VH-VL binders against Arf guanine nucleotide exchange factor sec74 (sec74). Designs and how they scored, part 25

Target 1, 130 residues: Arf guanine nucleotide exchange factor sec74 (sec74), of Schizosaccharomyces pombe (q10491r548to677)
Amino acid sequence: KVFKLGILIQNEKVRKDRLLSNREVGVILTSSQLMFFKNVYWISGLLDQLEDFKRSHSFSPCYFSPHLTSLSADYIIPLSDLVAYGDGSRIENELYSFSVKQKNQRTHVFSVTNVDELNDWLVKINFVST
Below, E stands for the ipSAE of ESMFold2; O stands for the ipSAE of ESMFold2 at other seeds; V2 stands for 0.75 times the mean of E and O plus 0.25 times the DockQ between their complexes.

## First folded at step 18 (VH-VL; framework fv_praluzatamab)

Design x3 (from v3 with heavy chain P103R; at its last look DockQ between E and O 0.80; V2 from the best seeds 0.00; counts 0 for: pae O 2.8 > 2)
Fold by ESMFold2, fold request of step 19:
Structure x3 (fold): chain C 130 residues (1-130), chain A 121 residues (1-121), chain B 112 residues (1-112)
Amino acid sequence: as target 1 above (130 residues)
Amino acid sequence: QITLKESGPTLVKPTQTLTLTCTFSGFSLSTSGVGVGWIRQPPGKALEWLANIYWNDDKHYSPSLKSRLTITKDTSKNQVVLTITNVDPVDTATYYCAKDSYRYSDTFDIWGQGTLVTVSS
Amino acid sequence: DIVMTQSPLSLPVTPGEPASISCRSSQSLLHFNDYNYLYWYLQKPGQSPQLLIYLGSDRASGVPDRFSGSGSGTDFTLKISRVEAEDVGVYYCMQGTHWPYTFGQGTKLEIK
């Protein structure tokens, strides 16, 4: 089961609170793992399908093409191996960042442009992890 | 200007507990993404990482020494304390504390001068 | 634990000539963000270590541009384009991609 999907900015290099290097990553939160995708094109397609479904006002289930179960992630973090948290800091006074601490790995840092989206990611990750 | 200084005993007997204090200035552990680490160097030997503590009280320990190490901080006093229990002569080393600018990816960008601790009977 | 292996362990150099130090890791240091958390430190005689290079190739503040770092994954190199007398000391690589942090054994650079 998918709890959230979207595109995040991955912070690669930060100096003097400026984001000097970054990229977009596709992210899918399931019941057991956080899945990461370097090629975001198909995630954009899934998001477009979801928006088309919402616009149609259909009461039928939304089915994605391709099926989510056929996707091959570039990186996977089991929810048992991670803790997600925000620290209230901003980058360039525009981006809201949160961290994903992975067992035995250097922490991953992601950003979004909307504080409500930040909070939604954190709430859903923490909810599914408990 | 950022500085760190190690303090503690210079001579400790085997089985005793070694307590080292890192006192720093020019930065604060209230700052997001900042930490302090401890590294030791036995005379004539390589550097060995011991432990780190971060602004959010996140802690990491060298696995081989974890049962003997405790790292704590006092943000208001700009201090980090490392405790090593049940020392023996192999723990003789110069002990350094260093700033970890983790958010900016330059780990151990500034080091203290080091303090030599000798463990002998 | 990630083993960091440096070579050579002793490096005599004629002043004005280039020098190169290798550091190999037992596992890839490439983080998912595509950066390698690989560091180079210099410990001059009687001094504390000082940071030279972070993220594999970025120079720390105040480090001369004759120092450069390169490499990715498991194989990294520190180069000094023209060695000066002040460059004498022991060079250490360290990895910070994985916990615990681990250092190489050191490379002692000496003027011959």
Scores: ipSAE 0.695, ipTM 0.877, lowest interface PAE 1.1, mean pLDDT 89
Fold by ESMFold2 at other seeds, fold request of step 19:
Structure x3 (fold): chain C 130 residues (1-130), chain A 121 residues (1-121), chain B 112 residues (1-112)
Amino acid sequence: as target 1 above (130 residues)
Amino acid sequence: QITLKESGPTLVKPTQTLTLTCTFSGFSLSTSGVGVGWIRQPPGKALEWLANIYWNDDKHYSPSLKSRLTITKDTSKNQVVLTITNVDPVDTATYYCAKDSYRYSDTFDIWGQGTLVTVSS
Amino acid sequence: DIVMTQSPLSLPVTPGEPASISCRSSQSLLHFNDYNYLYWYLQKPGQSPQLLIYLGSDRASGVPDRFSGSGSGTDFTLKISRVEAEDVGVYYCMQGTHWPYTFGQGTKLEIK
C-alpha cells in the first residue's frame, strides 16, 4: 500500500567547483519499496487525484487512474536496504535536504521546499522500513 | 596544507591485533561530507580498500575483512584508528590512510606516506 | 563486489608518444544522479598514490592537460597525449559508485 507520493528535487554537490544540479523526481513510498520516476508528469496527476479525493469527503478508499500496479519505476530501492536521515542543513531557495542511504550504493540526496514535508518524508520512510 | 600520517607497529606476530592510527591536519572530521579511508598494498601487489569512516560516523568495511576490522575516529584529536584482529602473514602490506571528500566526489584526493607492517613470527 | 579490470597490465611507451589505459567494470558505475564515480590514480615508484581523474573525466588539481579520462557505464579510458619521463609508475582505476570501493589490478607504464 502507498504511504506517500510526491515530487522531490534531486540535488547533491557532485563537484567542488560547480553549482548543485537540480532535477525533479517522482517518488512513491509503498509498504516494501521506494520507487523513483524521472517523468514527473503523471505523479502530478496522482497528487491532483489525491487532493480531489480529500475535498470530496469520501470515506471510501482512494482509487488512482492509472492503477499504481501498472507503473514502471526508473529506479527502486527496497525498504530493507535503506535509511533516510536529515542533516538539518538548508540550502538557498528554501530547499531542505535529506539523504537516503542505500545498502551497497552511494548515498542519494533529495530536497523539498518546506520543513514539514521534509519531516513527513523522513518519518514515513524510516517507520515503514522498520 | 592538508597532511595525513600513518603510525603503528612495523612488526606484528600472527594472531595478534594490529592497531593503526591516522593523524591528520589541515581539515576536520567535523566538516560535513568529509571522511577518511584506509587502503593497503601488499608488496608488489595492487591497492586494496579496507574501510571508511565519515564526519557523521557512517562506517563502511571491506566485506571480505569485515569481521576483523574496526574503524573509529576522535574528531578532537584529528585521528582515525583502524584495528585488524587475528593478523596473518597475508596481512603484510603498506597501509595508507587517505582523505575522502565524499560530498565533492574527489575520493582519496590526499594520501598519507604509508607505513609498512610485516606480519611474521 | 564490482570487479575492475584494467588493460593492458604492462605498458611500455616511447617518450613523446600517446598512451591509453582501459578500465572495465563488472557493473555500471552510473549513479541515479547520472554521474560515474570512476577514479584514476598514479603511483610513482616509491610514492603514495595520487589522484589524477575523478568522475570519469575531471582532472584533479595540478594534473597536466595531457591526461584525460573518458567513458561511461562500464568502459573507461585514461589517455596521456604525450608521455613524459615523470609519468612512469602504476596506474589504478577505482570505482566509488558501489560499496565496497574496488580498485583495478594496475597498469605499469614504463619507458621503452
Scores: ipSAE 0.458, ipTM 0.806, lowest interface PAE 2.2, mean pLDDT 85
ESMFold2, look of step 18: ipSAE 0.414; ipTM 0.804
ESMFold2 (binder alone), look of step 18: mean pLDDT 93; pTM 0.954
ESMFold2 at other seeds, look of step 18: ipSAE 0.402; ipTM 0.794
ESMFold2, fold request of step 19: ipSAE 0.446, 0.478; ipTM 0.813, 0.804
ESMFold2 (binder alone), fold request of step 19: mean pLDDT 93, 94, 93; pTM 0.955, 0.956, 0.956
ESMFold2 at other seeds, fold request of step 19: ipSAE 0.442, 0.384; ipTM 0.808, 0.795
ESMFold2, look of step 19: ipSAE 0.430; ipTM 0.798
ESMFold2 (binder alone), look of step 19: mean pLDDT 93; pTM 0.953
ESMFold2 at other seeds, look of step 19: ipSAE 0.430; ipTM 0.800
ESMFold2, look of step 21: ipSAE 0.394; ipTM 0.797
ESMFold2 (binder alone), look of step 21: mean pLDDT 93; pTM 0.955
ESMFold2 at other seeds, look of step 21: ipSAE 0.388; ipTM 0.796

Design x4 (from v3 with heavy chain S105T; at its last look DockQ between E and O 0.69; V2 from the best seeds 0.00; counts 0 for: pae O 4.1 > 2)
Fold by ESMFold2, look of step 18:
Structure x4 (fold): chain C 130 residues (1-130), chain A 121 residues (1-121), chain B 112 residues (1-112)
Amino acid sequence: as target 1 above (130 residues)
Amino acid sequence: QITLKESGPTLVKPTQTLTLTCTFSGFSLSTSGVGVGWIRQPPGKALEWLANIYWNDDKHYSPSLKSRLTITKDTSKNQVVLTITNVDPVDTATYYCAKDSYPYTDTFDIWGQGTLVTVSS
Amino acid sequence: DIVMTQSPLSLPVTPGEPASISCRSSQSLLHFNDYNYLYWYLQKPGQSPQLLIYLGSDRASGVPDRFSGSGSGTDFTLKISRVEAEDVGVYYCMQGTHWPYTFGQGTKLEIK
């Protein structure tokens, strides 16, 4: 089951006083894991399909092409192995960031351009991970 | 002008508790992302990481020593304290504290001068 | 724990000649953000360690450009293009991608 999908911005400050090159990352939150995709083209297509479905007079379930079960993530973090947190504060370039702390790996930092979207990600990740 | 200085006993008996204090200046643990770590080096041997503590009180310990280690901080005093319980002669080493900026870069970019601790009966 | 293996463990070098030190990790150090959290430190005789290279290839402030780091994943190299007398000491690699942080065994560089 998919709880949220979207495109996040990879903006970790791993170099002295500099952000990494901003890269868009596709993210899917399921009931058990976060899935990360470096190629965002297909997730934009899924978002467009969802928008088209919502605009139509609904008469059938929304089907995605390709099927979500056929996706091959570039990186996966089990929800049992992470904690998400953020300040809710705005950073450079009008971005709002949050961190995904992993048990045995260095922390990941992601951003969105909308504070409501940030809070929605945090609430859903932490709620589902309980 | 960032500096760190280790202090504590130079001689400790087996089974006792070793307490080391890192006093630093030029930065504060009130700053987001800033931390202090402890690393030791037995005479003539390699460096060994022990523990880190960060501004938000996040802590990480070497798994092999985790049951014996406690790291704490006092932000108002610019101090970090490491405690190792039930010491043994193999714990004889020079102990260093060093600045860490996780998740940023420059991990252990500034080190204290180190303090030699000898564990012997 | 990630095992960091350095080679050689002892490296005698003639002044003015190049030197190369290898560091190999038991697991990939490549983070999802495409950086390798691999560090090189030099401990000169009687001194505390000092940072030479961070993120595999970036020189720390004040480090001469004769020092360079390279590599990705599990295989990393520190090179000194022309060894000087002040370069003697023990070189350590360290990984910071995984907890716990782990160091290599050290490579003692000495002048022949």
Scores: ipSAE 0.380, ipTM 0.785, lowest interface PAE 2.9, mean pLDDT 84
Fold by ESMFold2 at other seeds, look of step 18:
Structure x4 (fold): chain C 130 residues (1-130), chain A 121 residues (1-121), chain B 112 residues (1-112)
Amino acid sequence: as target 1 above (130 residues)
Amino acid sequence: QITLKESGPTLVKPTQTLTLTCTFSGFSLSTSGVGVGWIRQPPGKALEWLANIYWNDDKHYSPSLKSRLTITKDTSKNQVVLTITNVDPVDTATYYCAKDSYPYTDTFDIWGQGTLVTVSS
Amino acid sequence: DIVMTQSPLSLPVTPGEPASISCRSSQSLLHFNDYNYLYWYLQKPGQSPQLLIYLGSDRASGVPDRFSGSGSGTDFTLKISRVEAEDVGVYYCMQGTHWPYTFGQGTKLEIK
């Protein structure tokens, strides 16, 4: 059901007379939606739980604490309403960016620290959205 | 300095196709995030957004007019073209093109002078 | 479509007086990135529109500091601290958070 989770950097581009802002956001990709979280602390905890599950090699499904249905996302985009793409651009601080285009709202721009992570996000988002 | 200028016919007949060209200088549609939009204003009435096109050929149209609108660009010529099919007298307006910066910055910060198009038999 | 409603639609003022124009949107203009994509334009008689305020509160280059914008979410205000004769024209708000972009009906500011 969960295909990927992580912490992304949200790039905010404004006019030349104001600074660009870089903000960490938590992102969870499910089978039906992208979920966005301004407080990233508990996403880090979920990432740790996922790594612990991988080390155990359990036959049972991975269960998160807290349960994913109890999470309160700050913003949600249904996969039917979005397209993700990257143009291969590299931002200062050695970040790699991709865009999440919405059907009815302005595009979001996110960055990750390496190109493999960028491609993994794009592949997984496009896989579950088709 | 950035400038935009609209060109096209000033008089068209109902049912014809209206083709408007925006020629601009001081910026390029090869620049990531840059776009051009079209806005019209019937005489004595409010502004109405029509369409946008961006550097990556992403396009957006007013939903009420979408079936009649086509927007295209020629990046090497610094031109954007808007086509409106099957015009009628309600399409009489001054048509403006304007620069749109993408993403999420100043929208329509620089406008052309506008060109009046009259649709009349 | 997001409906943008301006008030008043007509605003006669005496030079030196303050002026205030309201713009309300049918939905919040606050994006997840914490910006409100709300713009104010002035169209002087016989001219193309010009950008005055972007992102709800920021003045465009060359715009006098007697112009100020405020508000967030659905309620926005443009203020002119002391109206000058050159300020006459029609003021439009526009939202750019949602597709399609939509304008308010305009507020005609006149001297007298």
Scores: ipSAE 0.262, ipTM 0.754, lowest interface PAE 4.1, mean pLDDT 83
ESMFold2 (binder alone), look of step 18: mean pLDDT 93; pTM 0.951

Design x5 (from v3 with light chain N33H; at its last look DockQ between E and O 0.58; V2 from the best seeds 0.00; counts 0 for: pae E 6.9 > 2)
Fold by ESMFold2, look of step 18:
Structure x5 (fold): chain C 130 residues (1-130), chain A 121 residues (1-121), chain B 112 residues (1-112)
Amino acid sequence: as target 1 above (130 residues)
Amino acid sequence: QITLKESGPTLVKPTQTLTLTCTFSGFSLSTSGVGVGWIRQPPGKALEWLANIYWNDDKHYSPSLKSRLTITKDTSKNQVVLTITNVDPVDTATYYCAKDSYPYSDTFDIWGQGTLVTVSS
Amino acid sequence: DIVMTQSPLSLPVTPGEPASISCRSSQSLLHFHDYNYLYWYLQKPGQSPQLLIYLGSDRASGVPDRFSGSGSGTDFTLKISRVEAEDVGVYYCMQGTHWPYTFGQGTKLEIK
């Protein structure tokens, strides 16, 4: 089951003299994992399909093409010991950031342009990861 | 500019609790992303990571020592404290604190001078 | 825990000649950010460790350009193009991609 999908901005200070490229990354939150996609085209396509489904007013289930099971994520974080945190504070360029902590790897930092979207990600990730 | 200094007892008896304080200047744990870590080195042996604490009170411990370690911070005093309970002679080492600029990736870029702690009967 | 294996453990060198130290990790250190969180430290006799290389290949501030780091994934190398007397000490690699952070055993660089 998919709990949320969207496009996040990854902002990370990897070098002392500059931020990481602030690249967009596609993210799918399922019941068992976060899936990350460096090529956001697939996520954008899924979002378009979801919007088309909503506009159709169909009573049938929404089916994605391609099926979510056929997607090849660039990175996967299991939810078994994962927590998201942040204070929702605005950063430069109107971005709101949060961190996703994983027990066995370095923390990931993401941001969005909308504080309500930030809080929705935080709530859903922490809800599913329990 | 940036300095860290370890302080605490030089001699501790087995079963006691070892408390080490890292006092630093030139940076603050109120700064997002900044942390302090503890590393030890038994005489003539390799470096061993112990624990990290970050500005947001996020903490990580060496799994082999986790039940005996506690790391805390006092941001207003620019201090980080490491406590090791129930020490024994294998805990004899030079203890270092070091600045960790996660997520800046300058991990342990500045170290204190170290303090030798001897655990003996 | 990720095991970091250094080779050689003892490295006698003649001043002016090159030196090379290998560090191999039991798992890939390449993070999703496309960086290897791999670090090299030098501990000179009687001193605390100092950072030489971060992210596998980037020199820390004030480190001479005769030091270079290379490698990706599991295999990393520190090279000194021309060893000087001041380079004597123990070299450690450390990985910071995975918790817990782990160090190699150290490589003692000595003058013959």
Scores: ipSAE 0.045, ipTM 0.693, lowest interface PAE 6.9, mean pLDDT 82
Fold by ESMFold2 at other seeds, look of step 18:
Structure x5 (fold): chain C 130 residues (1-130), chain A 121 residues (1-121), chain B 112 residues (1-112)
Amino acid sequence: as target 1 above (130 residues)
Amino acid sequence: QITLKESGPTLVKPTQTLTLTCTFSGFSLSTSGVGVGWIRQPPGKALEWLANIYWNDDKHYSPSLKSRLTITKDTSKNQVVLTITNVDPVDTATYYCAKDSYPYSDTFDIWGQGTLVTVSS
Amino acid sequence: DIVMTQSPLSLPVTPGEPASISCRSSQSLLHFHDYNYLYWYLQKPGQSPQLLIYLGSDRASGVPDRFSGSGSGTDFTLKISRVEAEDVGVYYCMQGTHWPYTFGQGTKLEIK
């Protein structure tokens, strides 16, 4: 089961003499894992399909093209012992960041441009990982 | 401009609790992403990481020492405190605190001078 | 815990000649976005450690360009293109990809 999908900005702050690294990453939250995709083109297409389905008044199941099971993630994080939390940072005044902490692993930092989207990611990741 | 300084006892007896304070200036633990870590070095031996604490009170401990370590902060005083319980002579070392600049890319970029702690009866 | 193994442990060098220090990790240090959280520190005699290299290959501010870091995954190298007298001390690698952070055992560089 997919709980959320979208595009996040992955941020890393380096030493002050180097620009902050930013990269868009596609993310799918399932019941068991976070799946990450460096090529975001098809995630945008899936988001459009989902929005069209919501407006259709249909009771039929939503079918994605391509199917979610045919997607090859670049990176997968299992949800066991995972916690997401906001650190309150604003980067460039329009970005809202949160961290994903996994046992024995380096913390991951992500950003979105909408605070409501930030809170939705936090709630859903922590809900599924319990 | 950024400085850190370790303070605490120079001599501690076995079984006692060792308390070390890192006092710093030029940065604050109210700043998102900032942290402070503790590293020790027994005489003539390699560096050993002990613990980190971050602005949001996130904490990490060396697993081999975790039951004996406590790290805390006082953001208003620019201080981080490390406590090691039930010390023995193998805990004799120079203890350093170091700044962790946003813990995702550059770690321990600035170190304190260090303080030697001897554990003996 | 990830074991970091340095070689050689002792490195006598003639001034003006190159030097190379190896660091191997028991697990890959590659992390999200293909970064290696691998650091090099120099501890000069009687001093605290100082950061030389971060992310495997990026030089810290103020570090001379005769120092360079390379490698990926489990195998990393620090090179000094022309050793100077001020370069003496103990060199440590450290990994920051996995908790706990772990250091190599150190490489003592000295002028012969």
Scores: ipSAE 0.102, ipTM 0.712, lowest interface PAE 5.9, mean pLDDT 83
ESMFold2 (binder alone), look of step 18: mean pLDDT 92; pTM 0.947

Design x6 (from v3 with heavy chain K99R S101T; at its last fold request DockQ between E and O 0.74; V2 from the best seeds 0.00; counts 0 for: pae O 2.9 > 2)
Fold by ESMFold2 at other seeds, look of step 18:
Structure x6 (fold): chain C 130 residues (1-130), chain A 121 residues (1-121), chain B 112 residues (1-112)
Amino acid sequence: as target 1 above (130 residues)
Amino acid sequence: QITLKESGPTLVKPTQTLTLTCTFSGFSLSTSGVGVGWIRQPPGKALEWLANIYWNDDKHYSPSLKSRLTITKDTSKNQVVLTITNVDPVDTATYYCARDTYPYSDTFDIWGQGTLVTVSS
Amino acid sequence: DIVMTQSPLSLPVTPGEPASISCRSSQSLLHFNDYNYLYWYLQKPGQSPQLLIYLGSDRASGVPDRFSGSGSGTDFTLKISRVEAEDVGVYYCMQGTHWPYTFGQGTKLEIK
């Protein structure tokens, strides 16, 4: 079961003299894991389908093409061993960051373009992680 | 210039608590992304990581020692404190503190001189 | 815990000749951000460790260009293109991709 899907920005400061380029990553939150995709085209297509479905006012179920279970993630983090939290600081370009702290791996930092989207990710991750 | 210096007892008896202080200058733990770590080296042996603390009070501990370790910071004094409870002779080592600049990935780019702690009965 | 295995553990070298040290990790050090958090330190006799290489291949400030790091994933190499007397000491690799951070056993480089 999918609780949220979207596009996050990865702009970690890894080298002293520059930020990483603002790489977009696709993300799907399921009942048990976060799934990450370097090719965001598939996620963008799913988001476009959802928008079109909502605008159509259809009473039929929304069907995605391709089916969400057919997607191959580039990286997976089980919810059982992670903590997600906001960084509290706003960065340039109206980006809002949150961290995904994993018990056994270096923390991942992601950004979104508005605070409501940040809070929605955090709320949904916390809801599913219970 | 950036410096770190370890201080604490040179001799501790088994079962006692070892408290080590890292005092540093030239940087602050109020700076986003900055941290301090502790590493030890038993005489003639390899380096062993113990714990890290970061500007936002995020903490990580060596799992094998976690029940005995506590790391804290005093940002206003430029100090980080490591406490090791219930020491025994295997804890005899030179203890180093080092700066960790997590956002730039220069992990342990500057080290203190180290302080030798001997645990003996 | 990630095991870091260095080879060789003892490395006698003739001054002016190259040297090579291997470091292998029990799991990939490649983070989702495409960086390997692999570090090389030199501990000269009687001194604290000093950072030589970070991110597998980047030289720390003030490190001579005769030092180079390479590798990705699980296999990493430190090379010294021509060894000088000041290069003697113990070399450690460390990984910072996974908690806990772990060091290799050390490689003692000595002049023959």
Scores: ipSAE 0.408, ipTM 0.794, lowest interface PAE 2.7, mean pLDDT 85
Fold by ESMFold2, fold request of step 19:
Structure x6 (fold): chain C 130 residues (1-130), chain A 121 residues (1-121), chain B 112 residues (1-112)
Amino acid sequence: as target 1 above (130 residues)
Amino acid sequence: QITLKESGPTLVKPTQTLTLTCTFSGFSLSTSGVGVGWIRQPPGKALEWLANIYWNDDKHYSPSLKSRLTITKDTSKNQVVLTITNVDPVDTATYYCARDTYPYSDTFDIWGQGTLVTVSS
Amino acid sequence: DIVMTQSPLSLPVTPGEPASISCRSSQSLLHFNDYNYLYWYLQKPGQSPQLLIYLGSDRASGVPDRFSGSGSGTDFTLKISRVEAEDVGVYYCMQGTHWPYTFGQGTKLEIK
């Protein structure tokens, strides 16, 4: 089951003297894992389909093209291995950041442009991971 | 000018608890992303990472030593303390503390001079 | 734990000649953010280690440009274009992508 689908901004400060690339990353939250996609074109298309479905107010299931099971994630984090946290404050360029901490790997930092979207990600990730 | 200095006993008997203090200046653990780590080096051998602590009290330990290690900080005193319980001669090493700047990725960019701890009866 | 394997373990060199040290990790060091958290340290005789290279290829402040790092994933190399007498000591690679942090065995660079 998919709990949330969206685009996050990877705006992580890794170097002191260099501008970080503001890379968009597609993210799917399932019941067991976070799935990450560097090619956001597919995610953007899925988001457009989801918005069209919402506007239709259909009682039928939402069908995606391409089918979600045909997607190949570039990186996967099991929810059993992660904690998400953040304070929801604006940090830079009107962005709101949160961290995804893994037990065995260096922390990931992501941003969104809307504080409500930030809080929705945090609530859903932490709910599913408990 | 950034400095770190290790302090503690130079000779410890087996089964005792070893307590090491890292006192630093020129930076603060109140700064987001900043941390301090401990690394040891047995005489004539390679470096071995022990533990890290960060500004937000996040802690990481070497899994092989985790049951024996405790790392704590006192931000107002610019100090980090490492405790190793139940020492034995294999714990004889030079112990270093070093700064870790997690968000900037130049991990262990400044090291203390190190302190030799000998474990023997 | 990620095993870091250095080669060679002993490296006698003539001053003015190049030197190359290999570091191989048992697992990829490439983070999803596209950085390799791979570090090189030099421990001169009787001194504490000093950072030379971070993120695989970036020189730390004050490090001469004769030192260069390269590689990605599992295979990394430190090169010294012209070895000087002050370069003697033990070189360590370390990975910081995965917990726990792990060091290589060290490479002792000596003047012939």
Scores: ipSAE 0.407, ipTM 0.798, lowest interface PAE 2.8, mean pLDDT 85
ESMFold2, look of step 18: ipSAE 0.400; ipTM 0.795
ESMFold2 (binder alone), look of step 18: mean pLDDT 92; pTM 0.948
ESMFold2, fold request of step 19: ipSAE 0.271, 0.379; ipTM 0.759, 0.784
ESMFold2 (binder alone), fold request of step 19: mean pLDDT 93, 93, 93; pTM 0.950, 0.948, 0.948
ESMFold2 at other seeds, fold request of step 19: ipSAE 0.292, 0.394, 0.359; ipTM 0.762, 0.793, 0.778
ESMFold2, look of step 19: ipSAE 0.368; ipTM 0.792
ESMFold2 (binder alone), look of step 19: mean pLDDT 93; pTM 0.951
ESMFold2 at other seeds, look of step 19: ipSAE 0.309; ipTM 0.771

